# VH-VL binders against Increased recombination centers protein 19 (IRC19): the designs that were tried, part 4

Target 1, 188 residues: Increased recombination centers protein 19 (IRC19), of Kluyveromyces lactis (q6cq02)
Amino acid sequence: MVLIKSRKSIVTATNVCINSSSKFYLTEEQVQSLGDKEFLTASYRRFLRMRQFISKRQMVKESYTTYLRYKFKIEDFELKRSKLLSVSGMSAMDFRSSVQKSLCFLIKAFSISDAYSKDMIDDSHKCKKIIKNLLTVDYHRNRIINRSSNMYQYYRKDFTFFTDGQNIGLKQFEENLMRLNECLGTRL

## First folded at step 14 (VH-VL; from m3 with heavy chain I34M)

Design p1
Fold by ESMFold2, last read:
Structure p1 (fold): chain C 188 residues (1-188), chain A 121 residues (1-121), chain B 105 residues (1-105)
Amino acid sequence: as target 1 above (188 residues)
Amino acid sequence: EVQLVQSGAEVKKPGATVKISCKVSGDTFSSYRMHWVQQAPGKGLEWMGRIIPIWDEAYYNQKFKDKATITADKSTDTAYMELSSLRSEDTAVYFCARGDWFSSGYSFDYWGQGTLVTVSS
Amino acid sequence: DIQMTQSPSSVSASVGDRVTITCKASQGISSWVAWYQQKPGKAPKLLIYAASSLQSGVPSRFSGSGSGTDFTLTISSLQPEDFATYYCQQYDSYTFGGGTKVEIK
């Protein structure tokens, strides 16, 4: 077992308990054995299932779903990483492991149980804060893009905004998030 | 496979300082809890403290707060413990251990081999 | 600080015997108890976490139970390799019990 067994998954307005069932977690067998299309499909479904645990508010669910679609269908993560980071000699975590670790990060963020130790609660709080900030930033970025559809390439595809000095705060957030990804082996 | 490899045995004089390393291989340790445990000759286990490398957060057993300094280097996946002002009662084996959320809920599932520190005149 | 009072301090037993070791916490700690086995000159080995969850690769003759303040490690049929010292630990603030040496009779 990957997660401590305490209870079957339940969804409430204030509490989430996620077990290690195949519906919520990517097993090592799934990471190693699935074909590429099947892996992406299984992964996407698991990230989508997390919507209920992130929020019951429809606006937040939609923001999360929009972010997921971007990450799975559009983002060139390695281009983004290359443009944000100015480092030499850092091995990238392999793609499938990075997806699994990213799902684990979300599970830590939103799995709330009265049986968790203080150490697990603290880790959950830190992960949750990071995800909520990420979604807030992405929500505001989408509002800018929606006001001018010509900005989609700028913010979402070629990342020109990293270099032109017009979005210093957003660039700093993306740098910090990418540094975190490097340390954790995630693709948040 | 995750392994924790500690630096070798040390012989020190009273008043000296020693720094013990614990290198993690087989995974990155940034999200682990890296713990240190003392075992004096013929005695039981005593927890000394731990660090969370990604948050740079150390937490100490009150008994060891003024004796031990625990640090981590995320770039080399290595935890360190420095013992200062060594006395003869600090003679012990010192273990590092890890806790990880998804392995065993932050219990200590992997241990280093131990480092004997001997303090003698 | 949460103290862990482990009993007994030693047990003399024969191969095949059932061995029971207990730990009592000075305060309620939910299920955050681990059990470790240590042989002389070696690092401890995790047996049980979360009071009752068996660590991967640990034989099924080991089991744990309890919640709150009272916890038990049971070896259902002692084997020759089980003669060792056993420690409980609460891992909310990481206090170890005093240990129980299991010896051949």
Scores: ipSAE 0.379, ipTM 0.744, lowest interface PAE 3.6, mean pLDDT 84
Fold by OpenDDE, last read:
Structure p1 (fold): chain C 188 residues (1-188), chain A 121 residues (1-121), chain B 105 residues (1-105)
Amino acid sequence: as target 1 above (188 residues)
Amino acid sequence: EVQLVQSGAEVKKPGATVKISCKVSGDTFSSYRMHWVQQAPGKGLEWMGRIIPIWDEAYYNQKFKDKATITADKSTDTAYMELSSLRSEDTAVYFCARGDWFSSGYSFDYWGQGTLVTVSS
Amino acid sequence: DIQMTQSPSSVSASVGDRVTITCKASQGISSWVAWYQQKPGKAPKLLIYAASSLQSGVPSRFSGSGSGTDFTLTISSLQPEDFATYYCQQYDSYTFGGGTKVEIK
């Protein structure tokens, strides 16, 4: 049920949705003219702006922020990819494109309008579900990490849990997510 | 360059089944929605259904729900449409078309060349 | 299902003429309308998406307008290569209009 509808957002009992999403994207000029560092910074800011739409729950917002920091500052995506998919070499995916698509994915997840078509709505829901699941898994991962400092390296850098036989479910999740990224050209 | 290449023309007898293919190249197959469109001779375009390869979810025009089965093979970047219990009225050119996931607003930006299916006794 | 009523079914025009084609949706569909051009023996070609956005590579003489239920495709100055059949389409159930054949006068 929609509780509040504005030009920029729709607030429901359980969710906040974007009604006008144009301002959350980078301009084509920015994408073309910014240096790598500036592009990343600008992109990061856009992702941070999305925090308010992720959840009304502060805990979830914090999880999201933590995840973003990891993704933008720490994660070796190519290493993760190579280990998960057992592939050699770097992805042929354009980095900037993947970041933009990821942002688009996120925006799509939290954009709902009465003007949307059935497929638009369906896509939005699917994206949202994926984001929610991702954050849930990451939340639990962080709980483990917070209990033991050595687990950060294990889960976030070396990805030892891919092969230790103790985290089959988590590995499967990561593998599925990576395959999703391969399909969509995203970097979730 | 993005291309959609469909299988060749088919001639079938009434009651038969035909399966036509649409192979996508030049872009990521799974990131798009694949549509099928019917065009009877001298007639307009009619949407039949679509599949989202990444989710393996097909949705059909009610008119074609018992006629067409749409599938996708992500490993070969190919979409398929099977037409069963063929009748003379199924004689038409069938097009596959791509709908963009993120950028082109769900419109059909690329089309296959079409596949003529002729049903005759 | 949403119906798209396209008019006219045919139009005779000369090179340089302004041509206008209209589609009316049976219910409100925001701006989720596309326009296609089809030539004989060929696949349709996307011209306009989201009611008014020009597809890349399409000449600027093509334009789309409208929102809600009434949509219009305009060719500002008809060129020889523009003689074809045009279709509107809505995104909710992807139904097409009946088509408009633009013929040489």
Scores: ipSAE 0.753, ipTM 0.906, lowest interface PAE 0.7, mean pLDDT 91
Fold by ESMFold2, fold request of step 20:
Structure p1 (fold): chain C 188 residues (1-188), chain A 121 residues (1-121), chain B 105 residues (1-105)
Amino acid sequence: as target 1 above (188 residues)
Amino acid sequence: EVQLVQSGAEVKKPGATVKISCKVSGDTFSSYRMHWVQQAPGKGLEWMGRIIPIWDEAYYNQKFKDKATITADKSTDTAYMELSSLRSEDTAVYFCARGDWFSSGYSFDYWGQGTLVTVSS
Amino acid sequence: DIQMTQSPSSVSASVGDRVTITCKASQGISSWVAWYQQKPGKAPKLLIYAASSLQSGVPSRFSGSGSGTDFTLTISSLQPEDFATYYCQQYDSYTFGGGTKVEIK
């Protein structure tokens, strides 16, 4: 808790080997050394723990949890990427590294400190804006999907909506997010 | 492991322009702060400016605002600094350096090898 | 601009000596101070960040302290490879101190 909330914890997160602080980040040892099941479990728990910092409102917490479950359990990220970017190759960034960088993006967005430098405040604000917009878009998508079960396949599984011209705005959002992921090495 | 490799030394005449490159390898470039630092012969270090490649957001030391133009190419993981209207007092070694939040809180933990720019007639 | 006043400008010292270098900011900067070592013809090397955090691979004889406006780099037992110029830097808005040259004798 102290690692994420204090200025010292933010600056030294990679070098602090202390107590409760480690429960919010993935160390390089964990990325490189954990078995596949242990890595996914450790990652999911860390993303889930972040929800308490994302919002005080229960509706937003639930929206985040729903999005997180989708990303971990359902989404075929590489299929989505290939359809949006018109490419046939896999992502350049290793899967585990992309998960670690995605968690770091959330930590930047929602870490709290009165002693942040100007650069850290600016970075935090930009990351937070992106995550909040992402959750807003996903909330509206879920409302559409909950209307009909065949919409889940359309929007979540095979991504048919990218190609039929009926969801131009949502497609553009997903394309922009995928371009951001390519630049940052994330899987948001 | 992160590595910064700068372009080679340049000899230029007064009034010319030079563009120095800084190629980054070993991790994602786009989220870094990419800085440029001048060191005149026998002098200390002076910060010139930086760019945040993902946001295409440059910020300059006022002394160098009209001298330097800092850019980045995310597709090649390369930062650039262009110096215009070169004068003899612009003769210096120019370093690139990076900052990253989780490595060292945006302190300059990796540096390029330096590029000597010599301005002479 | 935030000015960083570094003292002394040079230090003459022997192997084994304890060396202290100070840096004073013109206004409060919390702990956003880094210390760099530079040898002739080489790029600077980060030693200390966040006023007191030791960079990976840097010997434990280097330490940093301070907060607010007053900061110190200490070399507890000077080694032959430590003869170099040292710079403080505030990295909230990026200003270097004038440097301290640590010389033998």
Scores: ipSAE 0.378, ipTM 0.743, lowest interface PAE 3.6, mean pLDDT 84
Fold by OpenDDE, last read:
Structure p1 (fold): chain C 188 residues (1-188), chain A 121 residues (1-121), chain B 105 residues (1-105)
Amino acid sequence: as target 1 above (188 residues)
Amino acid sequence: EVQLVQSGAEVKKPGATVKISCKVSGDTFSSYRMHWVQQAPGKGLEWMGRIIPIWDEAYYNQKFKDKATITADKSTDTAYMELSSLRSEDTAVYFCARGDWFSSGYSFDYWGQGTLVTVSS
Amino acid sequence: DIQMTQSPSSVSASVGDRVTITCKASQGISSWVAWYQQKPGKAPKLLIYAASSLQSGVPSRFSGSGSGTDFTLTISSLQPEDFATYYCQQYDSYTFGGGTKVEIK
């Protein structure tokens, strides 16, 4: 049941969906013409615009925003990858491409339409599930971090929990997520 | 450059089983859908099924659900299709094709060269 | 399953001619249609995706249009290398049209 339909979104009793996904992408011209800083800023803004579709719950939106800030401003993805997968060298994926793919991944999660094919719907559901799980895990991570001042470095920068045997569940989640990133070329 | 290379032509007797392969190179195998398409001699294209390697999920055209088994080996970037209980009607060229997971098209942008399977007594 | 009715089954044309091929879907499928070209003994080649988007490397004389149930592939000026069989395809169940053979007049 559709409660509110706008040019940009469809709000139902249970979901907020994207009505027009094209507006959430960077144009090819932008991707080619922007400098690195401008590209990141523009991309970040696109991800922020997706916040309204993540959840109706304010807490989840806040978790999403916190996660984005970490991902764009703090996280050393390559360091995380190397430590988590015990691999040397940089990812073969182009940075801009991986960011765009990540945005696409997110958009797919919240773009369900009656006009979609079975595979499109399935893809959307899978993406949504992954995003929801990711945010849930990150919410719990932040709860732990907020209990002690030294935990931020531990969980967000040094990634010591990958090797010290603590919080195995979180490590396993990160491993699975990183494997997914390796397969899709994303930076989730 | 992305390439799909299929295994060679097969000649089988009725009742036999054949397994054909499609190896992908030049891109990430797991991020794409691998499709199989049948083309009987002088006939059109017919979609048989697909597998999503990353999820290891196969889906079939109802017409081929009991005929074809589609699998994928992520370690070798290879998709497979096994055809069982072969009949003369199964004589055809079989194509593998790639569908981009991130593309809006869900179309087949790269194709294998095709594998001829001949079933004769 | 969604069926794609392609017409005509064959067309005779000359170099320089405008050629139009149509596909009708049994139900509304938005813009989820692709067009392919196949030459004898070769694999199909993607020409158009999402009803109207030209695949990279495909000449601009090829164009696609349509939405809902009616779709069209147009070759604005037929070239010698364009004599082939063309297929439409829908994304829902990946069904192909019956094909259109473009032959030399």
Scores: ipSAE 0.754, ipTM 0.908, lowest interface PAE 0.7, mean pLDDT 92

Design p1
Fold by ESMFold2, look of step 17:
Structure p1 (fold): chain C 188 residues (1-188), chain A 121 residues (1-121), chain B 105 residues (1-105)
Amino acid sequence: as target 1 above (188 residues)
Amino acid sequence: EVQLVQSGAEVKKPGATVKISCKVSGDTFSSYRMHWVQQAPGKGLEWMGRIIPIWDEAYYNQKFKDKATITADKSTDTAYMELSSLRSEDTAVYFCARGDWFSSGYSFDYWGQGTLVTVSS
Amino acid sequence: DIQMTQSPSSVSASVGDRVTITCKASQGISSWVAWYQQKPGKAPKLLIYAASSLQSGVPSRFSGSGSGTDFTLTISSLQPEDFATYYCQQYDSYTFGGGTKVEIK
């Protein structure tokens, strides 16, 4: 893998998600060969490293870290997927591959270089918009949850709000995000 | 494991329209750009355009902008290219190719087998 | 609009020869160049991406170099299966070079 750095860029890659040895990427060997604990630890560490590139604002960093912990430790992704898409069965993408692709999505969102091609810049902008919107929605959801201790189960674990008819906008956001995940093979 | 399978050869008369399909298997369809490349008999490769299926965004080589229409159907993992107002100079093999978003740095890592379109009176 | 000037248009070579093919871009394109091999009646096959990165499954006798505007594909020891046409491509706007046919001498 070749990395190109400029004064405005700390991560540049032309084959960013596969066989990379950079501290920001998961290699195909790591995806296939690490034990479960080691894989989760390596993955979490890499997502945490991205914290500094997402925002310099402490509140956004904290929101990102809270979201990351939720995704790694609490979320039942397959339950959420089945309820949102009205499907039974597991997603087509392998769990570890979907984590790797999610990390690459995040890297594309915040990796910036003057040397990027037009398509690389366009992809970066699109990924960044999605991540920032995701974090904004999650920030507002956390405000609701923090105001009432029993809302965590409602919004984060049981997803009861999908069926209550009172959170239509938030449900639609989650549906759109899940459909994007299906298309990209990610677990955002 | 990734395969791109194109529709079969076509023989058309001048003025006709043809629609070539490119079905992707072995990976998610929407993870990449789908490109189309023309190769006239005995000639080199010429890029025609591409679509980004997740955004439904097509972009064309200016030479082919009024000749080709590129679309995608995410439900069937299939890209399409329609060629209109066919002329004898459009006789060529047409390839689809994948521009990987995650793996190969936007180069074309997998190609379809090609579809020969012959335009003759 | 970026043009790729590929040279030579053909080369006659023997098995074991070193073959060098060049492409020149009409403006700077960093390292966004790929090299493809095409045999008659077949689809192109990716050899090199990002100017110098070897695609998996491609023999190590193939190598690429260059950045900016001048790019080179090298076959260090030509094998019988390497007689083919080779194309460079810049993937800022996806234009191909004119091709280089490598023939038996």
Scores: ipSAE 0.549, ipTM 0.788, lowest interface PAE 2.0, mean pLDDT 84
Fold by OpenDDE, fold request of step 20:
Structure p1 (fold): chain C 188 residues (1-188), chain A 121 residues (1-121), chain B 105 residues (1-105)
Amino acid sequence: as target 1 above (188 residues)
Amino acid sequence: EVQLVQSGAEVKKPGATVKISCKVSGDTFSSYRMHWVQQAPGKGLEWMGRIIPIWDEAYYNQKFKDKATITADKSTDTAYMELSSLRSEDTAVYFCARGDWFSSGYSFDYWGQGTLVTVSS
Amino acid sequence: DIQMTQSPSSVSASVGDRVTITCKASQGISSWVAWYQQKPGKAPKLLIYAASSLQSGVPSRFSGSGSGTDFTLTISSLQPEDFATYYCQQYDSYTFGGGTKVEIK
């Protein structure tokens, strides 16, 4: 079952797992000392490093990369949040903290060890499942977006489909994901 | 300041049911595990079970699976534990405790003040 | 189920003494052990997590060590406020050790 085992990773027939996850985090010093732009860049790089663990399939890796680009470069998270949850005002969550927690969420998804406790394993599986579902949905979203030139604005920027009654399934997914973010303090 | 505040002491007859609460304030309730721990008079700590509010998923110590029912209300940041078919042996202080989710700890960093449940004829 | 055997059950010591409490797991649990302090009539307080990490606000005289099956809590210099009962705990099924009461000699 295990094909390759190193100090940093475990490669199986179906999965790549992180054995030592410390290198994938920002140091506390970095979190405290970096400017906003530098922090975002550094964080983005950490997220990109996770690409190799997301899937062995190239298509999934590409979906992940596309999603990251959107999340870091395009998405107005607060706008999406306000529309989905029908709330006003900014999130109370610290921005840097939410980014770190999101990275932690990803790392947990792909950090499984025989040394882990039961709940650690369960958490890892849950995170992984959520990430997989998220990327699957995003893949389908992109397929829809690519059908028309105005769909990108509609689905990615204005979020008009939240209120116009179209694509209820996608709206429900986004709503559930946002509620998850509210609970965990993430911004997935 | 994170606080776990439990409901007050209970006195029950054998065979009765009791439900105690644990309200969390000062942090996000659903991002943590809520644990329940029993401590009989003069005895040690015994883990009973836990719930993950965000998933509404409870897991129990085998010893308490038929005794305790653990629930959570995310809207009020409150965890509950119901003890059924109470016996004298169930007389104890019951603690709720918070367990980490994101950190590498998974330890119980905050505790409620405890709830004494007395079962007597 | 994983059992945590804690020893000793009680220890008499004086202020300034070095106190060592041990906990043995029935099977390997890596570093997934926590230590708690409990005073009479109070809730337990987290001292050490992940076998050796000191909880914020806990005095540095407390330290934890060990991995696999053998774990140790050490109080380098016992203070008057340290007389209490201490418990180890493993993360897999969250079971506690039997406790160690540190009493004044």
Scores: ipSAE 0.769, ipTM 0.916, lowest interface PAE 0.7, mean pLDDT 92

